# VHH binders against Putative lipid kinase MamU (mamU): the designs that were tried, part 3

Target 1, 297 residues: Putative lipid kinase MamU (mamU), of Paramagnetospirillum magneticum (q2w8p4)
Amino acid sequence: MRIAAIINERAGTVACLSPPVVAARLSAIWTSLGHQAHVTLAEGKDMGRAIRKACRDPAVHAVIIGGGDGSLSRSLKHVVGSGKSLGVLPLGTMNYVARQFGVPFDLDRAAVALADAVPTPTDLGRVNDRFFLIRACLGAFPEFIRSRDEARRKGGSFLDGALAGLTGLARGHRLIEAELIGPDVQARIATSFFMVSNNMCRDSDPFQLERERMDGATLGVYIGQGAGPFSLMDLGLQVAMGRWASNEALIRGSLPWLEIRTRQRKPLVSIDGEVEKMEAPFRFDILPGVLPMLVPK

## First folded at step 5 (VHH; framework vhh_podentamig1)

Design s27 (from b0 with T56Y)
Fold by ESMFold2-Fast, scan of step 5:
Structure s27 (fold): chain B 297 residues (1-297), chain A 120 residues (1-120)
Amino acid sequence: as target 1 above (297 residues)
Amino acid sequence: EVQLVESGGGLVQPGRSLTLSCAASGFTFSFYAYGWYRQAPGKQRELVAAIWGGDYYYADSVKGRFTISRDNAKNSIYLQMNSLRPEDTALYYCAAGTYFSLDSYEFDYWGQGTQVTVSS
């Protein structure tokens, strides 16, 4: 097939291994497997332009994004409806999406696996105008991510990042006060943890919140029952003890859509691990089968 | 369609305990507010207890004696009634609401009721 690969040249793996060497290696692998591949190195605004160009090219069959979860998430607005298959190369820090879809973390193995993959219809979540592959969060989790990332950007260690996340959560803790509306549901909530997952999370996965399937045509909604820092610590302890599925501190539900009207006009929202401010109200929808994803094996 | 089925009512002597159960079906159980109402002959219907998320409500007449709880795995709501009094005699209804606020409860779905009689 004809592959357009867009690689974030500032991604950790690429930056450490020389971006041109990584591009040449990927091109060589795909060409040796009988594919025509064009590899583009880009960063910042150029990433969006390169992805948009690839998605509008009639000759392209598959678009492969090399980068972190944020790069992949931001590609969705161009890939959805383009007729192209989407693949991910795990070049970021956490690589939650690559992990969810079983993409090998070794670069050479990932490249081979993606070339041999067949497009699999995959559901997407949507919050307002933004798509998500894994999850969108309100409340304490976006504050944790923001504080952790800020500390790491200032040259902190991994431990410094984790500690900064926890201290940011303690200092910047804000309740999400909101009205939740869904099919046959209307409720007022006050919570420090609110998560909408693309499909329901596995009950047996206490840390990664991994999914069994990405074609269940449902959003998984998770709401912390307590509003204070102690309720989040209790939730964290229950998850660490393997009690994710039976945790009474967590309200769980499966809905095709919901609307959440927060008291704060522009709260922090985490979308596939990337934190941004978004204007309320928030409309969440599941979009069944809209993304042909390159899923290995 | 939302359905609620009560059980556990009966005749009991003063000072004893009784547990009412409410089995719920036809909706996303965890996202609804639930309550127990009672109505004695010739009296208005009274909200006895309510639960949603981390919030609880108890009428002053039962506070400290009754406990509302939920079992999400069984899609069931319970009312544990301790130190029962003759004035607790009533028909008890399970209710579920599609609208809930932190300071008020509104219920749209009702069970058929279960009779509780406290008598010597």
Scores: ipSAE 0.013, ipTM 0.370, lowest interface PAE 8.5, mean pLDDT 79

Design s28 (from s11 with G26E)
Fold by ESMFold2-Fast, scan of step 5:
Order: sequence, then structure tokens, then C-alpha cells
Structure s28 (fold): chain B 297 residues (1-297), chain A 120 residues (1-120)
Amino acid sequence: as target 1 above (297 residues)
Amino acid sequence: EVQLVESGGGLVQPGRSLTLSCAASEFTFSFYAYGWYRQAPGKQRELVAAIWGGDTYYADSVKGRFTISRDNAKNSIYLQMNSLRPEDTALYYCAAGTYFDSSGYEFDYWGQGTQVTVSS
């Protein structure tokens, strides 16, 4: 197999081990397994340029991204339709995608597993022109992430970030007023939490992240009950501590598509953990089998 | 558009129990508030129970005797009626609404009703 690997040289794991050492190790592993590998180190906006170049190269069979979930999510617009298989090396903080696909967290074991992986058709979610592998959220969750990231950028610890996120949820979060339109449904809602998952999450997953399958051709829609600031703060704490929210706290649905018309023109939206303002209305679709993922056996 | 189909009505003796079921459209169940209304001959229609997620409402006339519940996996709403009285005799309707606020529930979709008769 001809592998193009693009590694975020500013990722914590890579920086700790020296980027050239990581690149040499990965290249040696893949070469020893009979593959032709080209490893590129990049950062910031150069990541997107390197990924686009790899996806356009007719000689490349697989593109492997080493970085956080955000880097992987941003690669999807280049990988979809390229004919390439996508693999992930768990070099970020949370590595939700690597966890979902069973990629080992040890770098050497991850490299070996990806080299011998079978390309598996995988569904993608889409909100307007943006793809997502895990989920997209409106309401309290984007506010939590924004507050947490702001505190951490100011030199705060992980605990400082978590506290800032929880206080952000309690202090200023307003209900999302929206109209939902789906197959044979139209509903008006007022909610503090709205999440669209790529496929349905397991009920046993404390973070509502683990899925039984990524090829079920459905969006999972999760809507929070009308929650006050203290119940949102408690929910956030439960999630941060790995505890599962009550089934009664979330209204669940399985739909192939959904439109959301928010009263705010540009609410905060979280896409695979990255927060941004996006212009309403929002169209969510499931795209069955469009991404061949390198899934370890 | 949600279609609602009630079942479980019938003739029962006073003091007995009966469970009504309401089956809803399979793709939209979780997005709605649901309620049970009843209308006895010659009387006004009244809301007896409602559910929106974890929130429930019961009319004073049935509080402590009736329980509303939902099964999201089966797209069904239930009304468990205990200690039935002749005054509970009515046509029972399942209803679904797309919005709620502090003024109460707005129901947009209605079933055709199921008859409950409590008599000796």
C-alpha cells in the first residue's frame, strides 16, 4: 500500500519525542511491513495544504492523519470523494475517533494496526457544508468548550478549564429556540442542549460517544429537557467525571436528516469538538458509506 | 405529521385497572410532548395526563390513580389507570404536540379515541 501520513508536529506526543524521531519511526515501521510511506510534518494551516496534496496524488492509496480530532475532522472535506482510505494516529488529547475505531494509543502499535487495517465503508454526518465523524452540538456544550478553551489559553490547568466551562454553562447560557423539520415531523423546541450524532450512541456510554456501528445510515438526535442552570452544571460535571446522564434527561431520535431553524442567526455550533459560529438554518444529513476508514481488526 | 393510534379500552368493573396504549409514528416519537384527554357524554373534553421527557402533569381528578409513561424504543405512550370509578367512563384520546411553554401544552395531532366504560 502507498501511504501518505501527515503529522501535526505541534501535537503533544510528537513534540515530546521530537518530530523527526516520530516521522522516522513511523516510516521504518511501515517500510518493514512492505508498504511505501511518505511522512510529512506540518502545523497549522499547512496541515490542510499537505492533506489536500496527498488526496490529489493518484499514487496514494491511504492518507493517515496524526493529530487531534479537530485536524482529522478538517481533513474530511479533502478525503471525501478522493478515492483514498483514511486512518488516524491518536496524537491529540481526547482521540475520540481513534477510540471509536479501536486504534491502539501506543504509537508503534497504532502504526502496525493501521498498516494491516481493512478499508471499511463508514458513514459521515454533515451539517450544511461541514462533515463530522462523531457529533455536532448546539447550546450548552459549545458554550462549555469555548469557556474551557479560553481558560486554558490563559495558562489554566485542566481543572481550571473544566471549572470555567461549568461556570459558563451556569452563568450565561440561554435556551435555544428552534424549529425542527424532519421526515414527517415539524416541531418547535426550547432547549439548552441539542446534539446530532453520526449514528446512534450506546446507552451504556457515559459520554454518549461510543457506537455499536458506524454504518447504520442514521443520525442520532438528542435533545435536552428544559434544564435550569444547576441541572446543566450537574450534567456537565457528570459528563466530565465519566458518569452517565439519566435517560429521562435526553429525548432521543433516529432520523436520516433534520433541519433546524434557530431564532439566533449565528449560534455557536460544536463540530467534532471545534466551536464556531454558523449561520442558520442548519441541514443535517447522514451520508452512508462515503468514507473508507482504516479500521484495525 | 404524526399518526396516533389508541388501544386498550374496554369494559371494566369499578376498582379494577386498565392500561391504554398509544402508538406513534416511528421517526418522530422523541420530539413530541404527549397527552391523554377524555370526554364523557355531555361533558367538556379534559386533559387527564401529559408527559414531556421527565415532566408529567395529572388532573386533580386522576392524581394518585393514573400514571403516564413512555417507551421510546416502541414509540408508545401508556396510561395506567388504577382504582377505576364510574366517573372515569369516557372516550380517551391520545394527543401529541410540537411545543410547550409556561402556559402549558399545545397539542397538534390527535388520535381517533378509545372507549373506556367503568360499570358493574
Scores: ipSAE 0.000, ipTM 0.189, lowest interface PAE 14.3, mean pLDDT 76

Design s29 (from s11 with G26E T28D)
Fold by ESMFold2-Fast, scan of step 5:
Structure s29 (fold): chain B 297 residues (1-297), chain A 120 residues (1-120)
Amino acid sequence: as target 1 above (297 residues)
Amino acid sequence: EVQLVESGGGLVQPGRSLTLSCAASEFDFSFYAYGWYRQAPGKQRELVAAIWGGDTYYADSVKGRFTISRDNAKNSIYLQMNSLRPEDTALYYCAAGTYFDSSGYEFDYWGQGTQVTVSS
């Protein structure tokens, strides 16, 4: 196959290694396996341009994104409808997508596994004009990420970021007040935690939010019960103790679509770990099988 | 739809306090944003204070003197006005809104108003 690989040179693993060495290593592996590969190192807006170019190239069969979950999520607007297969190299910190699809974390093993993978139809979530592979969140979670990222930008550790996020939630979070509309459902909600997952999360894995499948043609909807900083702290404790699935602190739903009309016109929204303001109302849809993913056997 | 009824206005001397109340007829009282506007003779209506969820807003002219609060169990909004000045003389309106945006609160339901006169 003809492979276009776009590597985020700011990704932690790549930055620690020489980016040209990583690119040469990947190219050598794929060439030795009989593929034609072109590896591009990029960052910022140049990454989007490189991905778009690869998706428009009729000679390219597969686009492989090297980076974190955020880099992969940002590629979806270019890959969907392009006719190309999408692969991920786990070069970020959490690598939820790579884990979900069974991609090895070792670079050499990942490169080999992706080259030998057959494209598998995979569902995508969509909120308005944005795609997501993992989840979209409203409420306390985007505020947590914002506070965490601020602390980390000031040279804080992972723990410093987590503590800053929790402190921010305790001090200044706001309830999401909204109307939820879906098939056979309509409700007014006031919640500090609202999450829409691409397919249902496994009840047995509350920490990692792992999915049994990515082709179930459903959104998973998770709404926190209770309000205020003490209720949010209790929810966090229950999750930490592995009581997420058995706890009545969350309302769970399986829907092919829903619409959320928030009181605030531009609340913070987290899409696959990236925080931004988005204009309400929010329409969520599941898009069955639209993304051919390179899933290792 | 929300029906709003203001009360508590009257004549008061400078330096004294007054509490305005706003009663809402809606069962979904806690879902809405609420605000107090005032309009003095010959002047434009201005937002004095607002409350939505846990957040409050106060105009610079009243900050430190006025306090807005809500009682969800009683479907009521209050404006506690301390250290009143002649400049606070106005017709005070309670308002409720369905949207909040980056430029502030948007209110589409209004009461009839209650007169506050600060005079010696």
Scores: ipSAE 0.000, ipTM 0.122, lowest interface PAE 16.1, mean pLDDT 76

Design s30 (from b0 with E106D)
Fold by ESMFold2-Fast, scan of step 5:
Structure s30 (fold): chain B 297 residues (1-297), chain A 120 residues (1-120)
Amino acid sequence: as target 1 above (297 residues)
Amino acid sequence: EVQLVESGGGLVQPGRSLTLSCAASGFTFSFYAYGWYRQAPGKQRELVAAIWGGDTYYADSVKGRFTISRDNAKNSIYLQMNSLRPEDTALYYCAAGTYFSLDSYDFDYWGQGTQVTVSS
């Protein structure tokens, strides 16, 4: 097949090696396995342009993104509906997506495994007009990430990043006040933590890296039960048996869609680790099987 | 600036235990997140365990066998490794950073590494 690979040259693994050496290595591996490969090194705005170009090329069968989870998330708007399969090279720090799909962390083994992979239909989450592979979050957590990233972007020190994060948390300790609407639910909530996962997290733990599956056609919804009565759902919640469960810390649910109407018009939202302001209301949907992923055997 | 010094590595037989230590200096210890990475010959470096305050992360390959802990009074972090397997053989690195996220670990300071070999 014809492979277009777009590599974030500022990714951690690539930064430790010469980017041209990484590109040449990948090209050699795929060519030796009988594929035609074109490897593009890019950063920032050039990543989006390169991905869009590859997705529009009728000769390309697979697009492989080398970078962190954020680079993968940003690629989704171009890959969905393109007819191309998507592969991931684990060149970021956590590599949640690579972990989820069993992509080897060794670069050479990852390249070989992706070349031998058969495209597997995979679900995507969507919030309004944005796709996500892993999760979307509301609450104090996005504020912390925003403050930290802003300080880091300025070339700040370790101290600058931590101080900015702490300042953001101090200013972002406001409860999310919202109305939830879903297939069998309508409830008012006040919470410091709200997460929507693409499919259910393993053991229904929102801090798990691994999902039980990526083709379950469901969103996993996780809502923090805070220290006060204002963090609880009201008595108007009508719940289908088996959809919702709760313990002292979390309310968790499995839904094909939900809408959340926040009191704040344009709160901070984290999408696959990237923070931005988004305008309420927020419509979440699961999109079954829309992304053919290159999943190693 | 920040100095991280690992110790406790060595040769150990499968099924036994080993404790790695990391002594930190040059900063306010409790302010930082810490992690243990490992790298086997010919393999990429992988995150094994991380700690920020009381929160912990473990890679699937070590969950239930390894435990990360910190002692702020001693400016040290530890990795308790139980039920060691040949595939745990690697150079183990201690890392520190002011940033910890569920989406990434941004560790800016690294130790020199300590070798762990699990062989009969």
Scores: ipSAE 0.000, ipTM 0.098, lowest interface PAE 20.1, mean pLDDT 75

Design s33 (from b0 with A96K)
Fold by ESMFold2-Fast, scan of step 5:
Structure s33 (fold): chain B 297 residues (1-297), chain A 120 residues (1-120)
Amino acid sequence: as target 1 above (297 residues)
Amino acid sequence: EVQLVESGGGLVQPGRSLTLSCAASGFTFSFYAYGWYRQAPGKQRELVAAIWGGDTYYADSVKGRFTISRDNAKNSIYLQMNSLRPEDTALYYCAKGTYFSLDSYEFDYWGQGTQVTVSS
């Protein structure tokens, strides 16, 4: 097949090995397997331009993105509707999407697996104008991520970031006061934790990174009970002790769409791990089968 | 199809306790309000207790004696009835609601009911 691969040259794996060496290695692997491959190194604003160009090229069959989950998520607006299949190389920190689709973490094995992969229709979530492949969160979780990232940006370690995030939850947590509207349901909520997942998480557990399927045509909705920081900390402790599946403090369910009307006009929202302020109200939809993902076997 | 199946009723002496159970199927359990209604012969059906998430309502006649709870993993609702009185004798119905607010509930489906008789 004709492959366009766009690699974030600032990704940790790439930076460690020299970006041109990684690009040459990937090109050699795909060429040796009989594919036509063009590998582009890019960073920042140039990533989006390169991805858009590949998606508009009639000769390209597959677009492969090397980077973190954030880079992959930001590519969705270009890939959806392009007729191209999307693949991921696990060059980021968590590589959650690569894990979900069974892509090996080793670069050589990942490159080979993607070359032999079958395009598989995959559902996407959407919140207003943004696609998400994994999840969108409101409440204390986005504030946790922001506090953690700020501490790490200031030169802290991973552990320092995690501790700063937990401290931020305790000191500056936000209640989400909102009206929830869905098919045949309307409710008022006040919560520190609200998550919408692309399809249901395994065991209906919002802290599972793996989903049983990505073609179930449903959103998974998870809402914490209780409004206080101790209630959220208790939920966190239950998760740490492996008791989340039967946790009475968590409301969970499956909906094809919902609207949430927050009291706060521009709350913090986390979309596939990226934190930003978004203007309410929020309309969530599931988009069945709109993304052909390169899934090994 | 929505289905609610009550169990746990029976004959019990005054001052004793009973636990009613309601098993739900055919819908997304966690997003609905649930309640327990009761109806004595010749009387109107009255709301006894209701729950959505952690928020609860109790009729004045049962406050302090009855406790409503839910188990989302089992798709079940419970009514723990303590210090039962002859006046609590009624057919008890589990109900599902499509609307919730702090001061009101709207229920659109009921089970077949389970009989509770408090008598010596």
Scores: ipSAE 0.013, ipTM 0.377, lowest interface PAE 7.6, mean pLDDT 78

Design s34 (from b0 with G97E)
Fold by ESMFold2-Fast, scan of step 5:
Structure s34 (fold): chain B 297 residues (1-297), chain A 120 residues (1-120)
Amino acid sequence: as target 1 above (297 residues)
Amino acid sequence: EVQLVESGGGLVQPGRSLTLSCAASGFTFSFYAYGWYRQAPGKQRELVAAIWGGDTYYADSVKGRFTISRDNAKNSIYLQMNSLRPEDTALYYCAAETYFSLDSYEFDYWGQGTQVTVSS
């Protein structure tokens, strides 16, 4: 197949090594396996431009994104409807998508695995005009991410970032007042957070983002009931320690669509780990099978 | 179309225990508050217990004797009734509401009821 790979040269593993050497190595691996590959190095706004160009190229069969989950998420608006298959190289910190689809973390093994992969129809979530592959969150969780990222940017360690996030939750503790509208659902609620997942997460670990399938044609909706700053900090500690499996404070549901009407007009929203402000109301939909994902055999 | 189906009622001796079950279908189970009501002949229908997520409410007449619980995996609500008394004799109803407030104690959907009789 004809592969267009776009690599974020700001990704830690690529930036530490010579980016042209990494690009040449990837190209050589795919060519040796009988594929025609073109590897592009990019950063910032150039990532979007390169991805869009690859998606418009009629000769390209597969687009492979090398970067973090954020880079992959931002590619979705170009890849959806392009007719191209999407693959991921695990060059970020968490690599949730690569982990979900069984992509090896070793770069050479990942490149080989993706070359042998068969395009597999995969569901996408959508909130208003934004696609998500993993999840979208309202409430305490976006505030946690924002506080963590700010501490990290100021030269803090990973642990300093996590602590700053928990401190931000305690200071920014507020209940979200919202109306929920969905299939056979009309409800008013006050909650600490909403999490809307692409498909249901495994019961053992909703916050580790593990799923048994990505083609179940459903949103997984998770609603927190934690009250007070101490309960939110405890929730944050459980999440940080990977011990949040099931809790009576977490309400779960499976829906094909949901509309959330928040009292606040422009709350913080997290989309695949990236925080932004969006205008209410928030319409969530599942889009079954719209993304052919390169899943290793 | 919301459907609630109660089971587990019957005749039981004073001081014994009984468990009522309510199976729910036709809606997203986790987005509703659930309650158990009872009505004895010649009396008003009264709220016995209610549950929203992990939060529970109990009427003073049953507090310490009855426990409400839910199983989200089975879309079911339970009422565990201990130390039953003759005055607990009533038709017991499972109820659900889309409004998350116990201030009004108003439920939108009701089951058909299950009879509990406590007598020797």
Scores: ipSAE 0.000, ipTM 0.258, lowest interface PAE 13.7, mean pLDDT 76

Design s36 (from b0 with A33T)
Fold by ESMFold2-Fast, scan of step 5:
Order: C-alpha cells, then structure tokens, then sequence
Structure s36 (fold): chain B 297 residues (1-297), chain A 120 residues (1-120)
C-alpha cells in the first residue's frame, strides 16, 4: 500500500521527541512492513495544504494524519470523496477519534496497527458544510472548550483551563432556544446541552465516547436540561474532571437527519473537539459508509 | 402527532395509594417532556409533576408523596400517588411538550383526563 502520512510537527508528542526522528521512525516501520510510505512534517498552518496534496495524488492509497482531533477534523473536507482510506495517529491531548477507532496510543503500536488495518466503510456526520467523525455539540460544552482552550493558549495549567471553562459558562452562557425539526419530530426546545453523535453512543451515554458501530446509518441525538448557570457549571466541571453528568437529564433519539434553528444567529459549535462559530440554521445528516477508515483489528 | 391516553383513576380511601398510567404514541417518545396536571372543582389547573430525560419536578403540595417515572421501552409515563388525601381529588391530565425549563414550560399535547376521587 502507498501511504502518505502528514504529521503536525507542533503536536506535543512530536515536538518533544524531535519531529525528524518521529518521521524517520514512522517511515522505517511502514517500509519494514512492505509499504511505500512518505512522511511529511507540517506546521498547523500548512497541514491542510499537505493533506489536500496527498488526497489528490493518484498513487496514494491511504492518508494517515498525525495530530490532535482539531487537525483531523479540518482534514475531513479533503479526504471525503478522495477515494483514499483515512488513518489516525494519536498525537494530540485527548485523541477522541483515535480512541473511538481503537488505535493504540503508543506511537509504534499505532503505526503497526494502522499498516495492518483493513479499510472499513465508516459513516460520517455532517452539519451544514462541516463533517464530523464523532460528534457536534451546542450549548454548555462548546463554551467550556472555548474558555479552556483560550486559558491554555495564554500559558495556563490544566486546572486553570478548567476554571476558565467554568467561568466562561457562567459569564457567557445562555440557554439554547431553538426549533428542532426531524422526520418524526417538530419541537421547540430550551436546553443547556445539545449533542449530535455519529451513530448512537454505547449504552446511550454520550459521555462514554464509545460506539458499538460506525456504520449504523443514524445520528444519535442527545438533549439536556439545565435549571440555570449553576447546573451548567456543574456539568462543565464534571466533563473537565473526567466525571460525567447524570444521564437522567438527557433525552435520547436516533434520527437520519434533523434541522435545528437557534434563536442566536451564530452560536458556538463544537465539532470533534474543535470550537467555532457557525451560522444557523443547522442541518444535520448522516452520510452512510462514505469514509473508509483504517480500523485496527 | 403525539397521542396521550391516561388510565388508573378511581375512587380510593384516604391514606391509600393509586398509580396513574399514561400511554404515549405517534412520535419518538424520548424527545418529549411529560407532565401530570390536575384540576380540582373551583381551582386552577396546576402542574403536579414533570419528567424530562430522568430529571423530575414536583409541586410543593405533593412533594414527598407522589413519584413520576417513565418507561421508554413501553412509551409510558406513571404517577405513583401515596398517602392520598381528600384534597388530592381532581381530574388528572397527562401532558407532553418539547419545551421545559423550571422557570418557563409549555405542553402542546394533552390527554383526556382521568378522575381521582379520595373520599372517606
């Protein structure tokens, strides 16, 4: 197989271990397993160009992206429809996507597992023009991530990031007021938490992060209820500290599509851990089997 | 469109228990908030209990005596009424809606009501 690997040289693991050494190690592993591998180191600003180039190369069979969930999320617009298989190296902090697909967190084991992986048709979520592999969220969670990331960018500790997230929820939060439309639902909602998952979460727990399958051709919709800013701060703290909020506050559903029309024109949205502002209305669709993922055995 | 059918009402003596059931049909059950309202003769209709997801609300008049629950597999909502008093006598309504907050709530669908009479 001809592999193009694009590695974010600013990812913590890569920067700590010397980017050229990591690139040489990955190339040696894949070559020793009989693959033709080309490893490209790129800074976050140029990751998109490198990924786009690999996806347009007719000689390439698989594209492997090494970086955080944000780098992977931004790559989907180039990989979808390219005919290439996508693999993920867990070089970020949370590595939600790598965790979902069972990629080992040890770099050498991850490289070997991806080389031995069989491309598996995988569903992809879409919200407007953005693709997601895991989930898209509105409400408390995106505000928490934004505040946390801002504090950490300013050199804060993990605890400083968590505190900033909670402060952002308290100061900037409003309930999401919206109209929700789906195949069998038309509803007005006022909620602190709205999540659309690519397929249903195992045991209907969106905070567990694991799905039994990624080819079920359904969105998992999870709607929460908050009494006010204090309950939202509690939810944010539980997420930040690795503790989950009570599942009894969540309404769960399985839908092939839905549309949500928020009162706020341009709310904050989290997509696979990446936070951005997006203009309402939001159309969510499941795209069955459109992405062949390199899933370890 | 959500359809709600109540059952389980009747005549009971003070201090006894009664369970009301509400069967919901028509749409994705899990997407709706459900509540129990009651209206006694000469009084305004009041929200007795509400459930969304697994979270619950109770009016002060029934807190500690009544329990609301839901069974998503059976598309049903229940109201367990313990230590019934003559003042609990009312027509009880099951309601469903998609908008709920403790400070503002609205139910769009209503059942026909079931009579509960607590008499000595």
Amino acid sequence: as target 1 above (297 residues)
Amino acid sequence: EVQLVESGGGLVQPGRSLTLSCAASGFTFSFYTYGWYRQAPGKQRELVAAIWGGDTYYADSVKGRFTISRDNAKNSIYLQMNSLRPEDTALYYCAAGTYFSLDSYEFDYWGQGTQVTVSS
Scores: ipSAE 0.000, ipTM 0.116, lowest interface PAE 19.8, mean pLDDT 75

Design s37 (from b0 with A33G)
Fold by ESMFold2-Fast, scan of step 5:
Structure s37 (fold): chain B 297 residues (1-297), chain A 120 residues (1-120)
Amino acid sequence: as target 1 above (297 residues)
Amino acid sequence: EVQLVESGGGLVQPGRSLTLSCAASGFTFSFYGYGWYRQAPGKQRELVAAIWGGDTYYADSVKGRFTISRDNAKNSIYLQMNSLRPEDTALYYCAAGTYFSLDSYEFDYWGQGTQVTVSS
């Protein structure tokens, strides 16, 4: 197949090696497997331009993005409707998307697995004008991520980031006041967090990394219950340390769409691990089968 | 639309137990808080027990004797009433609300009620 690969030069794995060396290695692997590959190194707004160019190229069959979950998430607006298959190389910190689709973390193994993968129709979530492949969150999680990222930008380690995130949760245990509108539902709620997942999490646990399927045509909605400041700290610690929250502490639902009207006009939201401010109200939709993903066997 | 149907009421002797059930319909997930109210003849309606998320409330008159619970798979809420007393005689109502605050309980939907009579 004809592969266009766009690699984020600032991704941790790429920075550790050398961007030209990584590009040459990927090209050599795909060429040795009988594919025609063009590897582009980019960062910032150049990523978007390169991805858009690849998606518009009628010769391209697959677009492979090397970067973190944020780079992948931001690519979705170009890939959706392009007729191209999307693959991910796990070059970021958490690599939630790569983990969800079973992409190996070893770069060579990942490249081989993606080349041999058959495009699989995959659902996308959407919040307003942003697509998400894994989840979008409001409340405690965006504040945690923001505090963690600020500590890391100032040269902190993963542990420094996690501690800063937990400190942020302890100090900013704000409740979200919101109105929920969905199919046959209207609810006013005050909660510590709101999580909207692309499809239901395995065992209906929002802290499970894996989903049973990505073609179930549903959003999974998870809302925190009765959480005080200490509960938020414990939840943050469980998330940071990879431990799972009890399902009994959550309100959970499966629905094709949801509108959240927060009292705050422009709260922080987390989309596939990336924090940004978005203007309320928030309309969530599931988009069934719109993205052919390269899923390794 | 949300509908609530109570069942399990009846005549029981003092000291016995009774379980009230409330079947909820008109929604497919648990975004709602629930409560049990009762009204004895000639008295105002009072909140007996409520559940909002993981938090529960009980009136002093029933604390330690009554337990409220929820089964999301069955879309049902229950009131387990132990050590029943003649003063527990009342019409019991199931209620559901789409709004709560940390220090108040508001309910928007009500069932028709089920009679509980505690007497020999």
Scores: ipSAE 0.000, ipTM 0.156, lowest interface PAE 18.3, mean pLDDT 75

Design s38 (from b0 with A33Y)
Fold by ESMFold2-Fast, scan of step 5:
Structure s38 (fold): chain B 297 residues (1-297), chain A 120 residues (1-120)
Amino acid sequence: as target 1 above (297 residues)
Amino acid sequence: EVQLVESGGGLVQPGRSLTLSCAASGFTFSFYYYGWYRQAPGKQRELVAAIWGGDTYYADSVKGRFTISRDNAKNSIYLQMNSLRPEDTALYYCAAGTYFSLDSYEFDYWGQGTQVTVSS
């Protein structure tokens, strides 16, 4: 097949190695497996341009993106409806998307696995005009990610990032006050944690938020109860102990759509691990089967 | 639309325990908050206990004796009543709402009630 790969040259794995060497290695691997591959190194705004160009190229069969979960999330607006399959190289910090789809974290193994992968119809979540592959979060969790990323950006270790995130949570009394509207539901909520998942999380996996399927045509809605950082910490402990479904402090729902009207006009929203401010109200939809993902065999 | 059906009421002696159940039917059970109200003869209806996930409220008259709980898998709400007193005699109503604040609850759906009588 004809592969267009767009690699964030500032991603940790790529930056640690010479970016041209990484590009040449990926191209050599795919070519040796009988594919035609064009590898583009880019950063910042040039990532979006390169992805858009690949998605518009009628000769391209698959677009592979090497970057963080945010780069993948931002690519979805170009890939959806393009007729192309989407693959991910795990070059980011958390690599939730790569983990969900079983992509190996070793670069050479990932490249081979993606070349041998079968395009699989995959559901997407949507919040307003933004797509997500894994989840969107409101409340204390976006604050955790922002504080963690700030510490990491200053050259801190993973533990330094985690400590900064926890410190940010501990300082916050910030509630998300909102109206929730969906099919046969209307509720007012006050919470420090609100999560909308692409499909329901797997309750049998005590240390992972993975889904057993990405084609269930539903959003999973999770609302934490309790207003403080310690309530959120308790929720995290319950999830880690595999008590997701039995936790009385967590409200759950399975809905094809919902609308959230927050009291704050532009709250922080985390989309596939990337934090940004978004203007309320928020409309969430599930889009069944719209994305052919390269899922390793 | 949520429909609520109470059960578990009856005649009980002072100092004993009784558990009331409320079965809810409808979509998105977990997004509603729930409460138990009671109305004794000649008195106004009062909120006894309410639950919104991990947040619970209890009237001073029952605090330490009554426990409200929910079972999301069974779409049910429970009121465990311990150390019952003659003053607890009332018709008990289950209610569900989509809005609550720190100092008030608004309930959209009500059950028909179940009678609790505490006497010899």
Scores: ipSAE 0.011, ipTM 0.297, lowest interface PAE 9.3, mean pLDDT 78

